# VH-VL binders against q9xwc2, part 3

Target 1, 164 residues: q9xwc2
Amino acid sequence: VTCDFKNELVSMNWNVKNNKIQIHFEHNNLTENRWTSIAFGDGPGMNNLESIIFSRREDNVITTNSGYTPKKKKVVVDDVSYVTVNDVQITGNKLKVTVSRPLGPAGPRNFSLDQCLNWMVVPGGSLSNGKFKKHHGKIFFIKDVCAAKCTAERIQRINSNKAL

## First folded at step 19 (VH-VL)

Design j4
Fold by OpenDDE, fold request of step 20:
Parts: C-alpha cells; structure tokens; sequence
Structure j4 (fold): chain C 164 residues (1-164), chain A 119 residues (1-119), chain B 112 residues (1-112)
C-alpha cells in the first residue's frame, strides 16, 4: 500500500481519519503567478480528473480550490470548494499545504475516494489575471493509490517495514 | 498575542521625509505581507502599497510610487514606510496592516501613526 | 483600480434597529482561482484603527458578533446589522482585495 509519494519537486501524503482523507502536499518550487495541482480519477490520463488546485500570487496569497480537468482542457475550479484547507505555508518558493475532504462522495461531481485510484501531480502552470493557463512540464503519475486504506495504523506498519 | 506596534507621531515640514516603523509580534513576521494604509483627517482609507517581509519585494500604488519606500528588518520583525517630498496633503494617520496567506482581509492593524506636515 | 461605491455615506439609527450598508464594485471581485469574493468589511471607531468584521464577503472574523452579516457576490455587497447595539455606532468601510486593495468612502453610523 502506498500512502506517500516523493520526488525532487513534490511530496504528497495521504491519511484517513474520521471518514476524512487528509492530504499533505509540498511543492519545492512554486514561484509567483504559478499554479500546481493534484488530480485523481478513474479514467486514463488527464481525462475528467478531480483536481485540487493551488496558486500563488505576487503578494504571496495562496489559493486552494477543488475542481476538475476536462478532456484536453484547462482545469476548471468549482464555484464552491469542497476541500477544506487545514494548513498553508509558503517559505521562499516551497509550498506546504494540508487539505481534507470526505472519504466518500464529495463535491459537485460526487466523487468518492473509497476506491483505489491513480493520482497525478501537475508540476506547474502559469497564472495570468487570475486565470489558469495550460500546464507545463511532465506530469507525475502515482499508480494504484488506495488512499482509503491509509490509516494511522497502516502507515505505521509501512514505515516500520521501510526501516528494515 | 498577534499585534503590530507603530512608531510615534511625527511633525514635518514640506519637502522633508518621514519614516514610520511597524513592529510585529506574536507571529512569524516573514510569513505575511505587510500593507500600509493612510487616512487623512475626516477622510477614508487609502492603500499605499505592500511589502513581503520574506523577500523585500514591494508593490506601491501609482500615486506614491515615486515618493514611498517600504523596507523591513527581519531581525527585529519591523517594517518601515518612508515617504519623501512631503506635502500638506500628506497629513494623515498611517497604518500598517497584515494579510494572511489565504487573504482573509486585513486581520491585524497597527495603532496608527499621525504624521503632520505643516509650514 | 477597482472603484468601491459605498452607500449611504451616513445614516442615523436607534438601538435595536436593522441597518444595511451597500457596497458596489466597478468590476467583479470574485477571484476565480479561489472561488471567493475578495471583499471585506471593517469597523472603525474614532481615534482607533479599523477592525476587520467580514472577509470573503460573508465570513465573520473571529470574535465578531453574529448580528453582523455580509452578503453578495460579484459586484454587489451588503453589510447588515440585525439589531444595532450601542457599541456599533462607528464608521464602516468595504474593501476589495481582488487585485490592489481599494476601499469604499465609508459609512458613518450615528445614533438617532
């Protein structure tokens, strides 16, 4: 079971508690007027994926919103975010954010995270006049993530095994 | 507690400069953007600009761009606003104010600094 | 700059009254990347600094009494005091912070 992901640019952790999924996301180089996102879905590639989008303004305002990515289109933010921001911090260009949502159906599309899914990280895109532009860079794929199974107990076991 | 404490009242002649300080406490100074807002006697609020304490990056309102300089000293969690070539219409109370990462308005304000410009 | 038009400039009311202040922006202050209206309301008493009451158009700042409420979206916003208390007599300002912050001209709420 995979409950964390890390590469040179980003890190992500899943944790389930009280029927909520908490996602801790870090981006090492989110510059001004840029956005990044994490996405998940049951389709192939970037096709109608649920998304959580983070952006940074020049005045160091960090926005977080739920949304989705239509077929070969720009990310569309929801009118009302169904993701709760628990913590957000920007140090230099390093973004740290913790968000949470229900484990079950949530958002305007009633998408559930109780199944194993493929997750994706969009490393970055431009933000212009408060609008998301197309992303740049290679998308990071995380296959077969069963976020619903990432309980504290299971995470502890995973970490223990890694230490061996 | 989180608070912003500003320097005392200033009396200046036209053409002079004034430098107002704003000391932050109770939070990580470098994490939040600092704004300066002034208010002439009996008038409304006027935004002057902001500074990011983490980098020193600034943005000024066009009306003040050539006269205002915002700086900070991170070692003492203090922001500064210097206004040069003072005029009588610069007489006002000057405020520093903070906004959060997710920008939930100006949640913390200094107590204000009265600057009087008169011949 | 986004112009904030606040009305009325002044009004008189009595304790217990329902008070409504309106603010109109010259353009929408709905920030698409966040989905929030970047609109705030402040209260200022004589000789004091402004105090944040409402942010994101309708969210009360911590410690603000529930008699204060904000509503609206896009370009039209309203601050409502459901039952005016003696301590509520002050000047109120709306503010947009979608781009560079701008304030309404203020509404002075006086006791009748």
Amino acid sequence: as target 1 above (164 residues)
Amino acid sequence: QVQLVQSGAEVKKPGASVKVSCKASGYTFTDYTMHWVRQAPGQGLEWMGWIRPDSGKTKYHQNFKDRVTMTRDTSISTAYMELSRLRSDDTAVYYCARHTYIYQGFDIWGQGTTVTVSS
Amino acid sequence: DIVMSQSPSSLSASVGDRVTITCKSSQSVLYSTSGYNYLAWYQQKPGKSPKLLIYWASTRESGVPDRFSGSGSGTDFTLTISSLQPEDFATYYCQQYDYTPTFGQGTKLEIK
Scores: ipSAE 0.804, ipTM 0.908, lowest interface PAE 0.6, mean pLDDT 94
Fold by OpenDDE, look of step 19:
Parts: sequence; structure tokens; C-alpha cells
Structure j4 (fold): chain C 164 residues (1-164), chain A 119 residues (1-119), chain B 112 residues (1-112)
Amino acid sequence: as target 1 above (164 residues)
Amino acid sequence: QVQLVQSGAEVKKPGASVKVSCKASGYTFTDYTMHWVRQAPGQGLEWMGWIRPDSGKTKYHQNFKDRVTMTRDTSISTAYMELSRLRSDDTAVYYCARHTYIYQGFDIWGQGTTVTVSS
Amino acid sequence: DIVMSQSPSSLSASVGDRVTITCKSSQSVLYSTSGYNYLAWYQQKPGKSPKLLIYWASTRESGVPDRFSGSGSGTDFTLTISSLQPEDFATYYCQQYDYTPTFGQGTKLEIK
């Protein structure tokens, strides 16, 4: 079970509190008129994924959208985002975002995060006239993420076990 | 505690230039885009442009593109708007206003600076 | 630029009245990538700076009384004051910020 992910470009942290999942996402190089996204789902691959998309406009407005990726299709953006934005910071090209959603069923597709899933990060794509263009770069895959288990109590137990 | 404080009233002749300052306090200046909006007497609000304090990048409304210059000094958390070649119809109250990264409107405004252009 | 049209330009009302102001945009201000309407409402009193009341078409800014509400989507929006208070007499502006910000011409709310 992993509650953190980090590479050269992005970092993620999952935390559960009060039956909500909080996701902290950092991107080291989100330039103007670009988007990035995190996605999760039952798979396989890029099929049937829930997506959270972060976009940066030229005026430094950061938008957050939820969406869904059908089989081998582009992301379909939800009419209303079902994730809550708790914090947004952009320093240079460094994006820091914290979003939250229910642990249980949420969104128009009633997708639950109470199970272990594979996650993925789309490094980025261009944003043109408010529209998402195709992404570029290799997608990062994060396997066997059990976000629902990323609780303070669990972390405390793990730390205690290490001390023994 | 979060506030924008603008410079005082200005009286200018036609053809002159005016530079209005907007000092930010109570928040990280570079984390918000700064807008300038003016309002002629008895008229509505007119957007002039924005500046990103983090980079200095600007975008101006076409009506002001050749006459307006927006700058900032991050060391003192101050934004500036300079309008040149002033004419009588530039008489207005000029406002600075910020918006957050997640645009939730212009949530903080300066108190306004009255600029009067008269012969 | 997106043109914002408010109606009425002015209206008179009494304390306790229900007041409705309409704003229409020349094109949709629903941001396609976010799913939010980038529409705000402001209140301005004489000699004062505008004050943000509503953003994202229907979300009240912190500290704004519950009697203020925003509704609508796409091109048609409404600001409603459920029960007018003496301090509510002012000029109200709608604003879109889908890309380049533009304001409505304003609605002056006067005491009857």
C-alpha cells in the first residue's frame, strides 16, 4: 500500500479523513495554456477512467474539472465538477493543488474509491481557446493505490511497527 | 487585513501621462493576478487589462493597448498602471483589483484613484 | 468581446421587496473545461469600490448575506435579493470572465 508518489515531474499524496479523500498533487512544470490530469479506474489501461484535470490559463487562472475517459476516447468533461478544490498555488511553473471528494460513490458515474485501484498521471497537454488538446509525454502509472487505507491511524501503526 | 491601497487623486492636462500605484498587503503579491478597471463619472465599469506579478506578463484591452502600460515592483508588492496621451474622456476613477488562481471574481479592490483630465 | 446586457438599467423598490436583476451574455460564459459559469455579481455604493457578491454564477462570497442569490447558466443569469434591506440600495453589475472580462452596464436600485 502506497500513500505517496513522486517522480521528477509530479508528486501525489492521498489522505483519508472523515470519509473524504484528500489528494495533494504537485506538478513541477505546468506552463501557461497547459493542462495536466490524474486519473483512476478499473481499467484496463486508458479505458473507463475517472479524471481530474488541472488547467493553467495565461492569466494564471487554474481550473479544475472532473471527467471521464470512455474506451479509447478523449476525456469527457463533466458538466459540473464533483471534486472540491481546497487549495491552489502556482509559483513559477510549480503547481500545488489539493482536492477532495467522498471516499464512497461520487460524481455522475457514482464511482467509489473505497477499493484499491491503479492511478495514472498525464504529464501535460496544450490548452487552446479553452479546449483540451491531446496530451504529450509518457503517462505515469501508479499501481495498487489503496487511497481508502491512507488514514492517520494506519500511518501511525506503520510507524509504530517500524519502531519495533 | 488583506487590502489594496492606491495612490491619490491626479489632475492632468490633455496629452500628459498619469501613473497610478496599487500597493498590496496582507497576502502574497505574486500569487494573484492584478486587474485594472476604470469608471467614468456616472458610467459603468470598464476593464483595462491585467498583469501577472509573478512574471510581469500583461494583457491589455484593445482600446488601451497603445496607451496603457502595466508594471509591478515585487519588492514592495506594488502594481502600477500608466496611461499616456490623456484626453478628457479618460477622466474616471481607476481601480486595481485582484483575482485568485481559481477565479472567484475580483474579491479585493483598491479604494480607487480619481484621475481628472481637463484643459 | 462578450457583451453583457443587464435589465433593468434602473428600478425602484421598497424595503422588504423581492428584487430580481437579469444579465444576459452575447455568448455562453460556461467555461467548457471547468463546467463552471464564470459569472460574477458586484455591488457598488456611491463613492465606493465594487464589492463581490456572487461568483461562479451562484456561489456567495464570504460575508454576503443569504438574501442575495445568483442563478442561471450559459447566457442567462439572475441576481435575486429575497427581502430588500436599506443597505442594499446600490448599483449592481454582472461580469463574465470566461476569457476577457467584461461588465454589464449596471442596474441602479433606488428606494421607492
Scores: ipSAE 0.069, ipTM 0.690, lowest interface PAE 2.9, mean pLDDT 89
Fold by ESMFold2, fold request of step 20:
Structure j4 (fold): chain C 164 residues (1-164), chain A 119 residues (1-119), chain B 112 residues (1-112)
Amino acid sequence: as target 1 above (164 residues)
Amino acid sequence: QVQLVQSGAEVKKPGASVKVSCKASGYTFTDYTMHWVRQAPGQGLEWMGWIRPDSGKTKYHQNFKDRVTMTRDTSISTAYMELSRLRSDDTAVYYCARHTYIYQGFDIWGQGTTVTVSS
Amino acid sequence: DIVMSQSPSSLSASVGDRVTITCKSSQSVLYSTSGYNYLAWYQQKPGKSPKLLIYWASTRESGVPDRFSGSGSGTDFTLTISSLQPEDFATYYCQQYDYTPTFGQGTKLEIK
């Protein structure tokens, strides 16, 4: 059961409680006029992926959006985000953010995380005049994430097994 | 405990310049963008520009871009706004204001600095 | 620049009244970068700095009483004070803050 992801650029973990999923996301180098995202889906390549998008404007405003990431196009954000921001911190270029959403269907696409599917991290794309541009850089894939299994008890068992 | 404290009132003649300071306390100065807003007597609020304290990058409203300079000194957590070539219609209260990095408006304002331009 | 038009410019009311103040933007402030309305309301008393009341069109800032509420979306926004108190007599400003920030001209709320 996969309940975290870490590399040199990003660190992420998630847990489920009371039919909500909470995601803690860290990005070590979110510079101005850039966005990063977590994308969800098993579509061919990057097609039709549900997303949570974090961005940093040139005036240092940090925004969080729900949306969708088409294959060869910039991010499409929802008119009204269905994602709750629980905490945000930016120190230098290091972003730390905690968000939550319903585990089951939510938002205008009725997208559910109560299923096993691939997660992706898009490490960065540009903002230009408030518009999201195509990302540039390596996508990080996390295959077969069964987010509903990431309960406090299951995470404790995973940590105990790692110690042995 | 979080506060912005501005320098005192100024009286200037037309053609002079004025430099207003804004000292931050109770938070990490370099993590938040600082805005400058002015208010002429009996008038509304007019946005002038912003400065990022971390980099010193600025953006100015087109009405001020040829006369305003915004700077900062991170060692003393202080932002500055300098307006040159003063005119009588620059008479106003000048405010600094902090913008949260989670799109929640200007949550902390300085007390204001009155600048009077008269001949 | 986005023009923010407030109405009325001045309003006289009694303690206990319900009052509304309208703010109209020259273009939508519901932006694709966030999915929120980047609209705020401020209260300003004579000789004092503005105080943030409402952000995201309808969310109250911490410590702001329940009698203050914001509503609206896109171009049309309203601030409502449900039961006016003596300390509420002030000037109120709306602000859009996604593009170059701009303020409404203000609404002066006076005691009748």
Scores: ipSAE 0.082, ipTM 0.676, lowest interface PAE 6.5, mean pLDDT 86
Fold by ESMFold2, fold request of step 20:
Structure j4 (fold): chain C 164 residues (1-164), chain A 119 residues (1-119), chain B 112 residues (1-112)
Amino acid sequence: as target 1 above (164 residues)
Amino acid sequence: QVQLVQSGAEVKKPGASVKVSCKASGYTFTDYTMHWVRQAPGQGLEWMGWIRPDSGKTKYHQNFKDRVTMTRDTSISTAYMELSRLRSDDTAVYYCARHTYIYQGFDIWGQGTTVTVSS
Amino acid sequence: DIVMSQSPSSLSASVGDRVTITCKSSQSVLYSTSGYNYLAWYQQKPGKSPKLLIYWASTRESGVPDRFSGSGSGTDFTLTISSLQPEDFATYYCQQYDYTPTFGQGTKLEIK
């Protein structure tokens, strides 16, 4: 079962406790007036995907929004986020953030992560006058994430299987 | 400890310029946006603009746009605010203040620099 | 610019009193992230720089006594001092910091 993702740009892991999912997300190059996101859904494109969006304003303020992608490469943020920000740090261009949300249905679309589906990381898009514009760069896909299985016990069992 | 230490009081004549310094210590200067705020005698707080120390990018309130210049020197962790073509109503205490990247307002302020503009 | 209006402009009170200061913004300062309001309260004593008391409308800054509390959402906000102490005589400012930061006009709290 997959409970983390890492490449040279992004490091992410997630765990479930008490019907909440906590996501630890790092991005090595979030420059000003840019956004990055985690998106959830099974489509090959970004059509109708649930999202958690992180953005860096020109005044160096980091914002977090819940939202969705009604069509490819377009982001719509919710008026009031249903995602809790537990921790945020920005050092140079490196973002580290911890967020949580209910594992089951939440927000205006009643979206549940208590199911197996694809997760995606959008490495960056432009932010102009508070508007989210097209992303740039390759989307990173994580197939068939069953987030509910990422309990502390399960994660430790996965990491303990290093016999070879 | 985290501190912002500003330059000393200044007396200027109308038409002159003033440059106020703000030296940061105890934190990574380039990670936080620096704001400048002034307060005329007996008046409230007036935001002037901000500078990002990492890039040198600035944004000025429209009321100061044509007369203010904000700069910084990252090698000595110091921000500067220069106000030109001074008028008597520019007499005020000028503050630098740090803005946290996590939306917690201006958590650290300099002690203020009194600028008096008189004939 | 978002206009921040404080009430009252001045207030006389005695040690031990409960004090309430209000702040109204011309536009909502409720940010979609986590449902927090980007509103702060500052205390300023004569000859001193402002001191951050409250951020996110209701969260006390570290080291601020628990007699200070903030409340409100959207456009209407309140700072409450539950039992006034001698060191609380000062001017208090609200501030929105989501857009071009703007401050209220201040509320001067005086001893009777």
Scores: ipSAE 0.013, ipTM 0.627, lowest interface PAE 7.8, mean pLDDT 86

Design j4
Fold by ESMFold2, fold request of step 20:
Structure j4 (fold): chain C 164 residues (1-164), chain A 119 residues (1-119), chain B 112 residues (1-112)
Amino acid sequence: as target 1 above (164 residues)
Amino acid sequence: QVQLVQSGAEVKKPGASVKVSCKASGYTFTDYTMHWVRQAPGQGLEWMGWIRPDSGKTKYHQNFKDRVTMTRDTSISTAYMELSRLRSDDTAVYYCARHTYIYQGFDIWGQGTTVTVSS
Amino acid sequence: DIVMSQSPSSLSASVGDRVTITCKSSQSVLYSTSGYNYLAWYQQKPGKSPKLLIYWASTRESGVPDRFSGSGSGTDFTLTISSLQPEDFATYYCQQYDYTPTFGQGTKLEIK
């Protein structure tokens, strides 16, 4: 059961409580006029993916949005985000953010994370004139994430087993 | 605890320059953008520009772009605003103010620096 | 620049009164990607720097009494003081703070 992901650029973990999922996301190099995202879905390639998008403006404003990637791999941001920002910190270029959303259906697409599906991290893309431009770098795939299984009790058992 | 402390009052002649300092304490100076705002006697608030202390990048309002320079010294957590070619209508209180990451307004302001421009 | 228009420019009221101050922007200050209005209210007393009261149009800054409330969306915003106290006589400013911040001209609240 996968409840975290880490490499040299990104660290992420998630847990569920009371029908909400909380996601802790870190990005070590979010520079100005850039965005990064977590995307969800089993669609071929990067098509039709639900997303949580983090952006850094040149005036150092950090924004968080819900949205999706339609067929042309273009980020479309929701008019009103259904994702709650619980905490945000930026130190140099290191972003740390905690967000939550309902585990079940939420937002304009009625998208549920109460299922097993692929998660992806898009490491970065450009912002220009308020528009999200194409991403850079290879996306990071996390296959077959069953987020509902990532309860506090289950994570404790997983951590005990990793210690052997 | 979190505090912005500005330099003292200045009296200048027309054509001179003034440089106002703003020292930050109680938070990580380089993580927050610093804004400068002025207020002429009996008038409202006028935004002048911002500086990012981490990079030194600036943006100035068009009314000040050719006369204002904003700088910082990260080793002493201090921002500076310099206004050149002073005119009598530059007489005002000059404030520094910070904003938060998620842009929750200007939550901390300096005490203000009175600059008087007179013959 | 987004023009912020406050009304009234001055207001006389008594302790205990309920007062409202309005602020109208020339363009929407609703940031569509976050759903927040980037609109703040400040209080300024003579000889003092401004004090943040409200951000995101309706969220009270920490330590601000609950008699202060903000409302509105898009272009039309209101600051309400539900029961005026002696320390509330001051000048109030609205501000939009997206990209190039601009302030309203101020509303002076005086004792009647």
Scores: ipSAE 0.104, ipTM 0.685, lowest interface PAE 6.1, mean pLDDT 86
Fold by OpenDDE, fold request of step 20:
Structure j4 (fold): chain C 164 residues (1-164), chain A 119 residues (1-119), chain B 112 residues (1-112)
Amino acid sequence: as target 1 above (164 residues)
Amino acid sequence: QVQLVQSGAEVKKPGASVKVSCKASGYTFTDYTMHWVRQAPGQGLEWMGWIRPDSGKTKYHQNFKDRVTMTRDTSISTAYMELSRLRSDDTAVYYCARHTYIYQGFDIWGQGTTVTVSS
Amino acid sequence: DIVMSQSPSSLSASVGDRVTITCKSSQSVLYSTSGYNYLAWYQQKPGKSPKLLIYWASTRESGVPDRFSGSGSGTDFTLTISSLQPEDFATYYCQQYDYTPTFGQGTKLEIK
């Protein structure tokens, strides 16, 4: 069971606690006025994805929100985040964030993490006047993550860097 | 306990400079952005600027940009605000206050430092 | 800068009264990247530093009595004290932190 992902830029860990999925996400170079995101879905590529967006302001405020990408288009940010921020820290340009959401269906699109899904990481994009601009660089793809199975007894760390 | 303790009251002449200190304790100093806010007698709150203790980066309100200098000493978890070319209308209580990464307002304030500018 | 306008500037009330203070911002303080209204309320007593009461427009700071509540979104916000207590007589300020922080002019709540 894949419960860890790591490459040169980011790391991600999935863990089930109290019927919630806890995601620990680290980004080694999130500069000011930049955003990054993690997304999941069962479609090919950037299709029908639920996203969690992290952004950094110049005053070191870290924002977290959820969004949706219906097609290969820009993410639509939700009015309300369906993700709970458990911990956040920025040291230099290294972001460490822990977020949680229900294991089962949640959010306006009723996405469930009970099933195995593909995950993606957008390494970065610019933030201008509180708006997300287009990202640059290759998107990291993590195939067939069964986060619901990531319990203390079933942890497998995989180092991979698959770009779309 | 988390607290911000500021330096004592100051009395200055016009044209002089004042440097107020704000010592943080009970938390990781570099994890929080430090703000300075002043309040003239009988008046409201006025934001002056912020400093990031992690890097020393600052942002000043335009009204103070040419007169204010914010610094920090991470070794003693202390922030400093220096205001130069003091005028009578700089007479106020000066506060330091912090905000968290997720910005839940200014949750901790110093006790304030009274600065009186008079000839 | 975003201008914060409080109303009223002052009011008199009695213990047990329901008190409402309003704050209007010159532009929306709903931060698009977070989904939160970056609006806070503070209480300040004479000779004391401000005390955080409400953040994100409607979330009470730890230790704040439940008689204090915040509501609103976008540009219009309200602080409500459901039943005024003797210790609640003070000056209240709203603050936006969507951009560089700005404060309302304050509302002085006095005993009738």
Scores: ipSAE 0.728, ipTM 0.879, lowest interface PAE 0.6, mean pLDDT 92

## First folded at step 21 (VH-VL)

Design t1e
Fold by OpenDDE, look of step 22:
Structure t1e (fold): chain C 164 residues (1-164), chain A 119 residues (1-119), chain B 109 residues (1-109)
Amino acid sequence: as target 1 above (164 residues)
Amino acid sequence: QMQLVQSGPEVKKPGTSVKVSCKASGFTFTDSTVQWVRQARGQRLEWIGWIRVDSGKTKYAQKFQERVTITRDMSTSTAYMELSSLRSEDTAVYYCARHTYIYQGFDIWGQGTMVTVSS
Amino acid sequence: EIVLTQSPGTLSLSPGERATLSCRASQSVYRSYLAWYQQKPGQAPRLLIYGASSRATGIPDRFSGSGSGTDFTLTISRLEPEDFAVYYCQQYDYTPPWTFGQGTKVEIK
């Protein structure tokens, strides 16, 4: 039982089991020296978001970082990733990655799906010398991410795509 | 159970080439990145390069870029490191090591291959 | 390239003592991409710690890693006879080369 989100650029499936969220994220055009990210939280805007950043570096090396976006500021990358990479592959420009994160505390942050949230997907930005540059394009909103719905008997498809 | 088994010791003349093999077993080789490292007697580990098995893409240390070729054969689950224009300074034990996910480090190492370059 | 400098070069201790090894990076290294290895004479390196602080499979809990940024530490809380070896740190954060430290030899006093 999963929930999913899909648009022209990304697709994502997630499920909650054993107090852990597992996210399968696909990006169909992650070129070299680019990053994309999933941001957890309702904002407002880019405020107070926990982020998982996927970067394509040297010759298809994919890195995953976790971080937090303070209010009206750049993402602060954690010293260590607080998500577990379960699978990652890049074929052409198509990224497929599966990560997991415990519900509740992880590092300095607490994440809960007890309440429905609207997630954010940052389509991408440039990566220069290992540093994340500003993102380009609209941010996708995933509406009504609810643990109860995703763990229930029914599969939920999230089709809402709102740009920030 | 998971292991990398390297080819046997080599004795080479200067100017020749050596190709060391590294055979994987007990894990999904195609999901791996294999790095090659060497170590001269009593010296530190020296990074040579890596290969991503699925794509065959490689990256070499600048020091070896002109002389090293790292390849893989997915059908035999074997990685190779070829070093050309051998010099006496290339005398070392060469290691292969793999990771599945970079975050987990290089957790499986070959037993090493001694390469001796002498006139 | 990122240069990893380990210290001390040699650490002479007795069994039962605490060993503290340092690995300093010339540039900040993401913790997830910092590993520690143990190497005994005539053997290949063995992964001890990955992600700066995670023990590899089968590694005793007397081994621990810590640190962030440019300063990382490997600690052996209570040295066992089999722990006397050379220890290396490696980073694979930035563009290659994925450099190693020069090693710290832990020898028996």
Scores: ipSAE 0.509, ipTM 0.841, lowest interface PAE 1.6, mean pLDDT 91
Fold by ESMFold2, look of step 21:
Structure t1e (fold): chain C 164 residues (1-164), chain A 119 residues (1-119), chain B 109 residues (1-109)
Amino acid sequence: as target 1 above (164 residues)
Amino acid sequence: QMQLVQSGPEVKKPGTSVKVSCKASGFTFTDSTVQWVRQARGQRLEWIGWIRVDSGKTKYAQKFQERVTITRDMSTSTAYMELSSLRSEDTAVYYCARHTYIYQGFDIWGQGTMVTVSS
Amino acid sequence: EIVLTQSPGTLSLSPGERATLSCRASQSVYRSYLAWYQQKPGQAPRLLIYGASSRATGIPDRFSGSGSGTDFTLTISRLEPEDFAVYYCQQYDYTPPWTFGQGTKVEIK
């Protein structure tokens, strides 16, 4: 059961409580006029992926959008985001953000995370005149994430096993 | 008790400069972007520009770009707006305001600084 | 630049009545970047609503905001004596300059 992901650029963990999923996401290098995202989907490649997009405006506003990728490397943000930002911190270029959404169907596409599917982290792309430009860099894949299983009890069990 | 406190009123002659200060207290200054806005009597609010406190990066409205300089001093938690080549049309109340990287509007405003430009 | 046009220019109402204030943008504004302010004579503006519909801290629930795209609304469900003031909408979309509407004056009938 996979409930976290970490490499040198990003650190992420998620848990489920009361039919909501909470995702803690850290990115070590979110500079101004840049975006990064978490994407979800079972399709091959990058088509038809639900997304949570984080961006840093030149005026230092950190924004969070829900959205999707209808085609490879295209990002469409929702006019009204359906994700909740529970916490956000920026220190230098290190972003730490906690978001939540319903575990089941949510947003304009009725997308559900109450299923096992691939998660992806898009390391970044540029913002130009309010437009999300193509990302550049390798996508980080997390195969077969069953987020509904990441309850507090199960995560505690996993962490205890790692401590041994 | 989160505050922005501005310097006192100024009476200036055309062609001179004015520098308005904006001192922050009660919140983390470096998380802020400080905004400058003015309002002539009976008119709408007009955005002048902003400064990111963390980097010192500025952005100005094109109307003011040749005449305005916005700065900050992190050791005193103070932002400054300097407007040069003053004209009678610059007579207005000048406000500073802030937002943070967690955007929730311009939630804190200074009390305003009246700048009067008289020939 | 994005021009915000408020209507009506003046709204003459009595305490207890509902006020509906309109703000129209010359081009689409992401609704998360629209705010409403109240201003009384001799005072700085006071933030009421950010993100088109979120009330700022300490703002009574009689104030509500709605809208998206180019059409935004501030509603005061039951006017109180302290609500007679000028109201401004503001956009702070990605691309500056950030602009304010010309204001709607809510005055005692």
Scores: ipSAE 0.651, ipTM 0.834, lowest interface PAE 1.1, mean pLDDT 89

